VHH binders against IgGFc-binding protein (FCGBP). Designs and how they scored, part 16

Target 1, 184 residues: IgGFc-binding protein (FCGBP), of Homo sapiens (Human) (q9y6r7r2070to2253)
Amino acid sequence: AECQAWGDPHYVTLDGHRFNFQGTCEYLLSAPCHGPPLGAENFTVTVANEHRGSQAVSYTRSVTLQIYNHSLTLSARWPRKLQVDGVFVTLPFQLDSLLHAHLSGADVVVTTTSGLSLAFDGDSFVRLRVPAAYAGSLCGLCGNYNQDPADDLKAVGGKPAGWQVGGAQGCGECVSKPCPSPCT
Key: E = the ipSAE of ESMFold2; O = the ipSAE of OpenDDE; V2 = 0.75 times the mean of E and O plus 0.25 times the DockQ between their complexes.

## First folded at step 10 (VHH; framework vhh_3k1k_2)

Design u4 (from t4 with S54E E105K; at its last look DockQ between E and O 0.63; V2 from the best seeds 0.00; counts 0 for: pae E 4.6 > 2)
Fold by OpenDDE, look of step 10:
Structure u4 (fold): chain B 184 residues (1-184), chain A 118 residues (1-118)
Amino acid sequence: as target 1 above (184 residues)
Amino acid sequence: QVQLVESGGALVQPGGSLRLSCAASGFTFSDYYMRWYRQAPGKEREWVAMISSEGDYTNYEDSVKGRFTISRDDARNTVYLQMNSLKPEDTAVYYCAKDEWYSGKDYWGQGTQVTVSS
């Protein structure tokens, strides 16, 4: 299944649930929160969102995949580039037999042996594909992957901000008051 | 099997407009992102534009921003590329592609020739 995020930002979960969320912190996009299924690799994908031009909207600034004891980061601050463990690498990039990264159109694409694929277009568009083996075991903004879109945000009471995992001090707060209404 | 058939290519003068079409078959068109590529003589094929499955997100290569518009009609299994303010450097064979980003391989058609010349 595929999860998507784009724009200011719009989310489509692995189960097809659509929602908007204007958070400006770092959030869990997807992970096995209670451990991966047997034989499946553990992973974590996080996104860091930011305001662009307005307090009313946010955009995904960066996406980070943690897997195989490595950190892979894609960012709008460095389009068409990849950092592995904080170091820029040349594309295409191969990490042993574990993962491959390359350019496809505007996207940097990371594909892992575990069956995960991650793409970021260097602007705001994030795509994440996860193997069916993870069904029912995931959490985050991409949902729980249980084929029920209605309960994708249930774990956080319907509030995507519940998936915050980090962010700069004061993130999520309006820099300039009064706070404008979030755009949809 | 996946089939993509581009059409609409022509000879136009600088500043002119052209609309390319791509008829898709052999897959569930509405489920896929679509892309346009182009390849000029002696140059590598380059990405031009993309559109999401539902058409609610688009992106463009920098040199065509503001001039080109990608759109789609799912009822007709067709993706379009409206090209305005054409320049000689836009001369190329234009290819429509099914976006299979996760496999690292796009499918594209035979292409259609666009020539911009005075």
Scores: ipSAE 0.673, ipTM 0.866, lowest interface PAE 0.7, mean pLDDT 93
Fold by ESMFold2, look of step 10:
Structure u4 (fold): chain B 184 residues (1-184), chain A 118 residues (1-118)
Amino acid sequence: as target 1 above (184 residues)
Amino acid sequence: QVQLVESGGALVQPGGSLRLSCAASGFTFSDYYMRWYRQAPGKEREWVAMISSEGDYTNYEDSVKGRFTISRDDARNTVYLQMNSLKPEDTAVYYCAKDEWYSGKDYWGQGTQVTVSS
């Protein structure tokens, strides 16, 4: 299944639910809420959004994947580059047998042995692919991955801002904890 | 079986325009992102443009931004590249590709030759 965020921003969840959300904080895009399924790798994907002139809309400035005890960040502030644990690396990049990152057109693409894949075009377009093993276990803006688009925002009462996990001063209330308590 | 057939390549003068087409078959076209690449003589194949499966996101290599436009017609399983303000450095064989961004596998056609020369 694939989750997308693009433009100003438009979101499509892992279950196909479409919504728009113009928040400018950091948000949980996807993570296993109560730990990964048996045999699956834990991960967290967060996005940091920003205005780019207009105050009516926002754009994904950066996306961070935390997996295998590493943090991989892709950003519009340095297109076609990757930071691993805060340090720029050369692309293509290989982390042991666990993951690979490479350039594909405008995208930096991260692929993992666990089946998770992430792409960011260095501007605003995030794509996240999650293997079926995680079905029913996820939370965040990408939904709960249960094949029912109608319930993807239920854990936050239909309000995408409920997935806020951080953000700059003035972006709204900053939540220090990923996977807020309503995640189910 | 995946098949991609590029067409519309020609010899044109600098400043001219050309529209390339790529007819796709052997897969559910509307499910996939599509890309154009090009390869000039003696150079590596380089990405030119992409379009999302829904057609609502496009992006371009810097040297063609504002001059080239990618589009798709899902009813005809066809992706297009409109090339305006052509320059001699645009001379290349142009390839259409099916993009499976998460698997790293691309499918290529035979290409269509574009030559920009006075």
Scores: ipSAE 0.224, ipTM 0.613, lowest interface PAE 4.6, mean pLDDT 83
ESMFold2 (binder alone), look of step 10: mean pLDDT 83; pTM 0.836

Design u5 (from t4 with S52T N59K S103T; at its last look DockQ between E and O 0.78; V2 from the best seeds 0.00; counts 0 for: pae E 5.8 > 2)
Fold by OpenDDE, look of step 10:
Structure u5 (fold): chain B 184 residues (1-184), chain A 118 residues (1-118)
Amino acid sequence: as target 1 above (184 residues)
Amino acid sequence: QVQLVESGGALVQPGGSLRLSCAASGFTFSDYYMRWYRQAPGKEREWVAMITSSGDYTKYEDSVKGRFTISRDDARNTVYLQMNSLKPEDTAVYYCAKDEWYTGEDYWGQGTQVTVSS
């Protein structure tokens, strides 16, 4: 299944639930929250969102995949580039037999042996594919992957901000008051 | 089997317009992102535009921004490329592609020739 995020930002979960969320912190996009299924690799994908031009909207600034004890970061601050463990690498990039990263169109694409694929277009468009083996075991903005789109945000009471995992001090707060209404 | 058939290529003058079509078959069209590529003589094939499966997001290569528009009609299994304000440097064979970003390679058709010349 595939999860995606784009724009200011719009989300489509692994189960197909659509929602908008204007958070400006770091959020869990997807991970096994109660451990991965047997034989499946553990992973974490997070996104860091930011305002662009308005307090009313946010955009995904960066996406980070943690897997195999490595951190892979893609960012709008460095389009078409990849950092592995904080160091820029040359594309295409191969990490042993574990993962491969390459350019495809506007995207940097990361494909792992575990079956995960991640793409970022260097602007705001994130795509994440996860193997069916993770069904029902995931959490985050991409949902729980249980084939029920209606409960994808249930774990956070329907409030995507509940998936915050980090961010700069003051993130999520209005910098210039009064705060405008979030755009959809 | 996946089939992509491009059409609409022609000879046009600079400043002219052209609309390319790509008829898709052999897969669930509405589930896939689509791309346009182009390849000029002696140059590498380059990405031009993309559109998501839902059509809610599009992206363009810098040199075509503001001039080209990608769209799709899922009822007709067709993706389009509206090209306005054409320039000689837009001369190329244009290819429609089924975006299989997670496998590392797209499928594309045989292409359609676009020539911009006075």
Scores: ipSAE 0.800, ipTM 0.914, lowest interface PAE 0.6, mean pLDDT 94
Fold by ESMFold2, look of step 10:
Formats: structure tokens, C-alpha cells, sequence
Structure u5 (fold): chain B 184 residues (1-184), chain A 118 residues (1-118)
């Protein structure tokens, strides 16, 4: 299953639910809510979003994968580069037999032996692929992965902002009046 | 068996336009991202453009941005590359590819020759 975020931003969940959300904080994209399923690796994927001139829309600035007790970050601030635990690494990059990262077109692509794959195009396009073993166990903007697109935002009352996990004070707020839609 | 057949390559003058086509078979075309690559004489193959399976997002290599447009027609299992304002530097064999971004393995066609010269 694949979760996508692109543009200003549009989201498609692991269950195929489509929504738009223009928050500018840090949000949980996907993680196991109560720990991973039996035999599956734990992980967390977060996104940090930003305005790029307009206060009405936002864009994915960076994506961070936490897995294997490491932090891997992809960013529009440095396209086609990867930071591991805050340090730039040479691509292609290999972390033992656990994961591999490489360039493909505009993307930095991270693949893991756990079956997770992540790509960011250095601009706004995030893709996360998650194996079926995680079905029913996930939470975040990518939904709960239960094959029902209708309930993917239910845990936050239909409000994607409920997945905020960080960001500066005042992130996601309108700074002018009247506030432009779709400010959250 | 996956098969990709490029067509539409020609000899054109600088500033001209061409539209390349790539007919696909042997897989569920609408499920896959598609890419164009090119290989100039004496150079390594380079990525040119990509389009998502839904068609909702496209991305271009910087040197062709604003001049080339990738598109797809899922009913005809075909991906296109509209090339405008062609330059001699665009001379290359152009390949389309089936994109499985998470495996890093693409399938390529035989290519179609584009030559831009006076």
C-alpha cells in the first residue's frame, strides 16, 4: 500500500482516502499506534510543512523516518541529499543489511528490509510504501490501513491537525484578517 | 511479458517540436508511474521526466523544465513526451520506462532517436 503527499498538499492515505490539509507544523505521517504487529519493525514517519509565499497553502519541507534507532531526513532545503542522525551521508548509502538509500531521478529513495520504502523529490512529493503486515495497526495522516477509506481521520475527529507532533508556536495559524481559506 | 515501444523520434531543426509516444503492454499500466530517460552519444543515460500512476503529479529534470511535458493516456496504455523549443543538446535516444520506485528497477523500451540539428 502507498501513501502520498504532493503539491499544496494533497494526501492519499494507505486506504485510498483523499484529503487536503494546509497546516505548517510537524505532523505524524505514519506509525504503529500500539507498537508494531508481531515480527514487524517499529517506525515513525513525520513531515514538517511550510508556507512558500502564500499563507493559504503549505508544502512538505522535510520528511523524517525513525527506524532501527536511526533518524533519516529528506528535505527541500537540500534536494538529492540525505541526513542520517543529523549528518549528511554519501549516496548511495547502506546501513548494514537493514536499509539502502539512493538517488532515482529527482528522488532520494530509502528502502528497508522491513518492507518500508520512502521517497521525497526534494520539492513537495512524499511517498511511503508500507507492507501488508502493518494492516490495522497504523495511525497518522496516512490513515489506519484497515481497507476502509471512510474512517482514516476518525481518530482525530476528521481534523488532520490532530496529528500534530511538533512545530513552532503559532504554526498553522492565519496571520492576517480575514483568514484565507483553507487555513486550519 | 513487459513491453515498451517508443515512437515519434525524428530529425528536427533547433526550436522545433516533437511528440514522443510509448505504447505499453504486459502489465497493468494504470498502476505504475512512468518515466522518460535519454542517452546522448558518448554519455550516460539520464532521467528526463516522471508521471505518477494517477497522473496527478509530474516532475522534470531541470534542463528540460518548461519545454517538455509528460502525459499519459491509460485507456490507450500510452505515455507521451511533448518536446518544445528543442536544442541540439536534446539530441539523444529517448526511452520510456515502467517505474517501480521502491525497488529501484525499471523496464526500458528499445528507444526512439531524436536529432536536433540545423
Amino acid sequence: as target 1 above (184 residues)
Amino acid sequence: QVQLVESGGALVQPGGSLRLSCAASGFTFSDYYMRWYRQAPGKEREWVAMITSSGDYTKYEDSVKGRFTISRDDARNTVYLQMNSLKPEDTAVYYCAKDEWYTGEDYWGQGTQVTVSS
Scores: ipSAE 0.430, ipTM 0.764, lowest interface PAE 3.0, mean pLDDT 86
ESMFold2 (binder alone), look of step 10: mean pLDDT 83; pTM 0.839
ESMFold2, look of step 11: ipSAE 0.363; ipTM 0.729
ESMFold2 (binder alone), look of step 11: mean pLDDT 83; pTM 0.841
OpenDDE, look of step 11: ipSAE 0.706; ipTM 0.884
ESMFold2, look of step 12: ipSAE 0.124; ipTM 0.563
ESMFold2 (binder alone), look of step 12: mean pLDDT 83; pTM 0.839
OpenDDE, look of step 12: ipSAE 0.793; ipTM 0.911

Design u6 (from t4 with S54Y Y107H; at its last look DockQ between E and O 0.80; V2 from the best seeds 0.00; counts 0 for: pae E 4.5 > 2, grease 25.8 > 24.2)
Fold by ESMFold2, look of step 10:
Structure u6 (fold): chain B 184 residues (1-184), chain A 118 residues (1-118)
Amino acid sequence: as target 1 above (184 residues)
Amino acid sequence: QVQLVESGGALVQPGGSLRLSCAASGFTFSDYYMRWYRQAPGKEREWVAMISSYGDYTNYEDSVKGRFTISRDDARNTVYLQMNSLKPEDTAVYYCAKDEWYSGEDHWGQGTQVTVSS
């Protein structure tokens, strides 16, 4: 299953639910919130969003994968680069037999032995693929992965801002009214 | 069997325009993101553009932004690259690619030659 975030921003969950959300905080994109299924690797994926010349919309500035006791970060502030535990590494990158990272077009792509794959294009386009073993165990902006798009935001009452995990004071507020509508 | 066939390459003078096409077969075209790459003589292949499967997101290499436009026609299983304001530095073989980002193995066409010179 694949979850996506792009533009200013549009989201598609692991269950195919589409929504727009212009928050500027740090948010949980996906994690096994009550622990991973037996035999599956634990992970978290978070995004940090920002304004880029308008207070009415936001964009994904960076995405961070926490897995195998390491932190892998991709960012629009340094496109086509990867930080592992806060240190830039040479691409292609290999962490033992656990994961690989490489460039593909504008993307930095991370693939893991656990079956997770993450890509960020250095601008705003995040793609996350998770294996079926995680079905029913996930939470975050990517939804709960239960093949029902209608309930993906239920845990936060239909409000994507409920997945905030960080961010500066005053993040997430619409400071210029009216706030933008989704593109249609 | 996946096949990608590029066409539309030609000799053109600086400032001119060309439209490349890539006919795709052997897979469900509408499920896949598509990319254009190019390779100039003596240089490494470089990414040029991408388009998402629904066509609602595109991105471009910096030197072609504002001059090149990627598009797709799912009814015809075809991806296009409209190239305007061509420069000699755009001279290259242009390749269409099926984006298989999570497996690490993109499928490539055979390419079409674009030459920009006076």
Scores: ipSAE 0.256, ipTM 0.637, lowest interface PAE 4.5, mean pLDDT 83
Fold by OpenDDE, look of step 10:
Order: sequence, then structure tokens, then C-alpha cells
Structure u6 (fold): chain B 184 residues (1-184), chain A 118 residues (1-118)
Amino acid sequence: as target 1 above (184 residues)
Amino acid sequence: QVQLVESGGALVQPGGSLRLSCAASGFTFSDYYMRWYRQAPGKEREWVAMISSYGDYTNYEDSVKGRFTISRDDARNTVYLQMNSLKPEDTAVYYCAKDEWYSGEDHWGQGTQVTVSS
């Protein structure tokens, strides 16, 4: 299944639930929150969102994949580039037999032997493919992957902000008052 | 099998406009992102534009921003590339591609020749 995020930003969960969310912090996009299924690799994908030009909207600035004890970061601040453990690497990039990263169109694509694929176009478009083995075991903005789109945000009471995992001090707060209503 | 057929390429003068079309078949068109690529003589194929499912997101290579517009008609299984303010450096074979980011290389058609010359 595939999860997507784009724009200001719009989300499509692994189960196909569509929602908008204008958070400006760091949020969990997807992970096995109660441990991976038997035989499946553990991973964490997070997104960091930011305002662009307006307090009413946010955009995904960066995406980070944590897997195999490594951190892979893609960012709109460095389009078409990849950081591994905080260091820029040359594309295409191979980490042993564990993962491969390359350019595809505007996207930097990371593919793991665990079956995960992550892409970021260097602007705001994030795509995450997750193997079926993780069905029912995931959480985050991409949902729980249980083939029911209606309960994808249930774990956070229908409030995507509940998936905040970090962010700069003051994130999520209105910088310039009065704060406009978030755009959808 | 996936089939993509580009059309609309022509010889135009600098500053002119051209609309390319790509007819798609062999897959559920509306479920996929589509891309345009181009390849000039002696150069590598380069990405030009992309459009999401439903057309609610687009992105462009920097050199074509503001001049090119990608769009799609899902009812006709067709993706378009409106090219305005054409420049000689836009001369290339243009390819339509089915976005298969997770599996490797995109599938694309035979291409259509665009020549911008005075």
C-alpha cells in the first residue's frame, strides 16, 4: 500500500483515507508503534512541516527514514540530495545489501530490502510504500494499515497533531497574531 | 501491457506554443502519477513535469516553470503538456511516462519530436 502527502499538506493514508493537516512540527508518518510483525524490519518515518508564505498553511520540509540503525533524510532545503546519518551521499547510493537510493524524475527514492520505498520530490510530495506484512501493525499520519480508512486517525482521536514527535520550540503556535484559520 | 503514445510534436518558432498529448492504455490511468521527460540530441533524458492522480498536484523542472503546464483527462486516459514561450533549448524528443517510482524506471512511449527554430 502507498501513503502520500503533498501540498499544504494533503494526506492519503495507506488505507485511502484523505485528510488535510497544517501542523508545523515534526510528526510520525509511519511506524510499527507496538513493534514490527514477526520477521519484519522495524522502521520509523517522520516528516517535518513548516509554514511557507502564510500562517494558514504548512508544507513538508523534510522526511526522515530510520531503519537498520541509520537515519536517511530528504529535504526541500537540498532537493535531489540524500543525507545518511547527517552526511550527504552520492546518488545512486547503496548501503550494503540493505537499501538503495537513486533519482527518479524529481524524486529521491529510497528502497529497502525490507520492502519499504520512500520518495520525496524536493518540494512537498512524499510517497511511502509499505509491504502487506505490516498490515494492522502501523500508526502515524499514514494510518494503521488495517484496510479500514474510517479508523486511520482513531488512535489520536481524529486529530493528526497527536502524532507530533518533535519540532522546534514554539512549533504549532501562531507566530504572527491574529492567526488565520488553516487552509484546506 | 502498458502503452503510451505521444503526439503533437512539431516545428515551431521561438516564442511559439505547442500542446503535446499522451494516450495511455494497459493500466488504470487515474491511479497513477504521470510524467513528461525530454531528451535533446547528445544529452541525457531529463525530467520535465509531473502530475498527481486527480491533478491536484503538479511539479516542474526549473527551466520550464511558468511556461509549461501539465494536465490530465482521466476520462480519455490522456496526459497533456502545454508548452508556451518555447525556446530553442526546448528542442528535444518528448516522452510521456507512467510514474513507477517504487519499481525503478518509468515506462514511456516512443516520444514526439519538438523542434524550436527560427
Scores: ipSAE 0.835, ipTM 0.929, lowest interface PAE 0.6, mean pLDDT 94
ESMFold2 (binder alone), look of step 10: mean pLDDT 83; pTM 0.839

## First folded at step 11 (VHH)

Design v1 (from u5 with S53W Y107H; framework vhh_3k1k_2; at its last look DockQ between E and O 0.72; V2 from the best seeds 0.00; counts 0 for: pae E 3.9 > 2)
Fold by OpenDDE, look of step 11:
Structure v1 (fold): chain B 184 residues (1-184), chain A 118 residues (1-118)
Amino acid sequence: as target 1 above (184 residues)
Amino acid sequence: QVQLVESGGALVQPGGSLRLSCAASGFTFSDYYMRWYRQAPGKEREWVAMITWSGDYTKYEDSVKGRFTISRDDARNTVYLQMNSLKPEDTAVYYCAKDEWYTGEDHWGQGTQVTVSS
């Protein structure tokens, strides 16, 4: 299944639920809620969102994949670049037999032997593919992956902001008040 | 079997316009993003544009921004590339591709020749 985020920002969960969420903090995109399923690799994907040019629109500034005791970061601040454990690497990049990263169109694509794939276009467009083995076991903005789009945000009471995992002080608030109405 | 057939390529004057088409078959067209690529003589194939399945998001290579527009018609299983303000450096064989970002390789057709020359 595939989860996507783009724009200001629009989300499509792994189960196909669509929603808009204009938080400007760091949020959990996807991870096992209580450890990975048996035989599956643990992972965490987080996104950091920010306003750009207007308080009415936000964008994903960066996306980070934690897996195999490594941190892989893609950012709009460095389009078409990959940072592994805080160090820029040359693309294409191979981490042993565990994962591969390369350029595809506008995207930096990371593929893992665990079956996860992550793409970021260096602007705002994030794509995440997750193996079926994680069905029903996931948390985050991408939902729980149980083939029911209606309950994807149930764990946070229908409020995506509940998946906040970090961010600067005051994140989520308008820098300039009054806040304009968000774009749809 | 995935099949992509590009058409619309021609010889045009600088500043002219051209609309390329790509007819897709062998897969559920509406479920996939589509891309355009181009390859000039002696150069590597380069990405040009991308469109999501819904059409609500597009992205362009820097040199074609503001001049090229990618669009799609799912009823006709066709993706288009409207090219305006064409320049000699736009001369290339243009390819459409099924976006399979997670596999590392896109499917594309035989291409269509675009030549911009005075």
Scores: ipSAE 0.536, ipTM 0.778, lowest interface PAE 0.8, mean pLDDT 92
Fold by ESMFold2, look of step 11:
Structure v1 (fold): chain B 184 residues (1-184), chain A 118 residues (1-118)
Amino acid sequence: as target 1 above (184 residues)
Amino acid sequence: QVQLVESGGALVQPGGSLRLSCAASGFTFSDYYMRWYRQAPGKEREWVAMITWSGDYTKYEDSVKGRFTISRDDARNTVYLQMNSLKPEDTAVYYCAKDEWYTGEDHWGQGTQVTVSS
């Protein structure tokens, strides 16, 4: 299944639920809620969002995948590049037999042998592919992956801001008028 | 057996317009992202545009942004590239591609020649 975030931003969950969310903090995109299923690798995907001129909307600035005890970051601040554990690496990049990262068009694409894949186009478009083994075990903006789009935000009361996991001081407040609807 | 057949390439004057088509078969077209690439004489093949399987997001190489539009018609299993305000530097063989971004497998068509008078 594929979860997407694009534009200012629009989200499609792993279950196909569509919503918009203009927060500028760091948010959990996807992770196993109670640890990974038996035989599946643990992971965490977070996004950090930003304004770009307009204070009414936001965009994905960066996305970070934590997997295999490593941290891989893709960012609009340095398109077509990858940091692994805070250090730029040469693309294509290979981490043992565990994962591979390469350029494809505008994207940096990270693929893993566990079936988890992540892409970021250096602008605003994030894609996360999660293997079926994780079905029913996930949390975050990408939903719980239970084949029911109607319940994907239920754990946070229908409010995507409930998935905040970090961000700069004051990131969750309106900074100026006019505010986006969720801010007012 | 994946097949991609590009058509619509022609000789056009600078400033002219042209619409390329790519007919797809041998796979479930609506499940895949589609891309256009081009290859000018003596250059490596370069990415031009992409469209998601849902059509919700498109992305363009900077040199064609605002002039080219990618679109798809899932009922006809066809992806299009509308090219406006053509320039001599757009002269190339244009290819469409089926993309499984998470596997790295690309399937390419035979290409269609676009020539803009220099």
Scores: ipSAE 0.320, ipTM 0.699, lowest interface PAE 3.9, mean pLDDT 85
ESMFold2 (binder alone), look of step 11: mean pLDDT 82; pTM 0.831

Design v2 (framework vhh_enristomig; at its last look DockQ between E and O 0.76; V2 from the best seeds 0.00; counts 0 for: pae E 11.1 > 2, grease 24.9 > 24.2)
Fold by ESMFold2, look of step 11:
Structure v2 (fold): chain B 184 residues (1-184), chain A 117 residues (1-117)
Amino acid sequence: as target 1 above (184 residues)
Amino acid sequence: EVQLLESGGGEVQPGGSLRLSCAASGFTFSDYYIRWYRQAPGKQREWVSMITSGDYTNYAESVKGRFTISRDNAKNTLYLQMSSLRAEDTAVYYCAKDEWYTGEDYWGQGTLVTVKP
């Protein structure tokens, strides 16, 4: 299954639930809620979002995958590059037999032996593919992966902001006031 | 079997326009991210543009503002509208369906665009 975030932003969960969410904090995109299923590797994927001129919408600035005790970050601040544990690496990149990262068009693509795949286009489009072994065990903006799109935000009462895991003070969605032009 | 068939190439003067088409079959077109690539003589294949099922688009800097990608999911067809063409745009243009998480890509046979004074 594949979870996507694109544009300003639009989300589609691992279960096919579609929603929009313009928060500007750091959010959990996907992780096992209570540890991974037996035999599966633990991981976390987080996104950090930002406004880009308009306060009415946000965009994914960066995405971070934590897996195998390493942290891999893709960012709009440095398109077509990858940081591993805070250090830029040369693409294509191989971490032992555990994962591989490469360029595909504008995307940096990370694939793992756990079956996870993560892509970011260096602008705002993130894609996360999660293997079926994790079904029913996931939390975050990508939903719980139970084949029912209707309950993907239930754990946070239908409020995507409930998946906030970080961000600067005062970060948040522009929901209450006119935002600066030209978005009006 | 997956098939991609490019068309619409031809000879054009500098500053001219062409519209390329890519007819797709053998897969659920609307589920996949589709890209255009090009390969000039003696050069490596380079990425040109992409479009998602949700209408997100992105472009190589060298074509931004001059090329427009679009798709018609009901017709399983991808388009590239090319304008303000330059001699350096001369290339064989390919549409591609990639399997980015497996690394196996599917390519068309290409359509030649020649920009000739």
Scores: ipSAE 0.006, ipTM 0.283, lowest interface PAE 11.1, mean pLDDT 79
Fold by OpenDDE, look of step 11:
Structure v2 (fold): chain B 184 residues (1-184), chain A 117 residues (1-117)
Amino acid sequence: as target 1 above (184 residues)
Amino acid sequence: EVQLLESGGGEVQPGGSLRLSCAASGFTFSDYYIRWYRQAPGKQREWVSMITSGDYTNYAESVKGRFTISRDNAKNTLYLQMSSLRAEDTAVYYCAKDEWYTGEDYWGQGTLVTVKP
């Protein structure tokens, strides 16, 4: 299944649930809730969002994949580049036989042999493809992956902000009040 | 069978405009991420623009502000409106159906754009 985020920002969960969320902190996009399923790799994907041009909207600034004891970061600050463990690497990039990263158009694409794939266009478009082995075991903005879009945000009471995992002081707050209405 | 057919290429003067089309068939056009590429003589193929199923768009820096990508899902057609054309825009232009997680793309035969006085 595939999870998407784009624009200001719009989300489509792994189960196809659509919602908008204008948070400006760091949020869990996807990870096993209580450890990976048997035989599957553990991973975490987080996104950091920011305001662009207006307090009314936010955009994904960066996305980070943690897997195989490595941190892979893609960012709008460095379009078409990949940072591994805090160091820029040359693309295409190969991590042994486990992970490959390459350029495809605007996107940097990271693919694991286990079937996990992450793409970022260097602006705001994030795509995450997750193997079926994780069905029913995931948490985050991408939902729980149990083929029921109605309960994708149930774990956070229907409030995506509940998946905040970090962020700068004051993140998520409206800097200029009154807060403008977000664009749709 | 996936098929892509580019058209609309031709010769145009610098500063001119041209609109390319890509007719798609063999798949649910509205569900897919579609891109334009181009290849100039003696150069490598380069990415030009993309549009998602949600109509999110992006552009190569070299064409930003001059080119506009769009799609008509009812007609299964992708468009590239080119304006303020330059000599360096001369190339064969291709549309591509993207399978990003496999690295596979489907390509058309391309359409030639020549920008010269």
Scores: ipSAE 0.381, ipTM 0.735, lowest interface PAE 1.2, mean pLDDT 92
ESMFold2 (binder alone), look of step 11: mean pLDDT 79; pTM 0.794

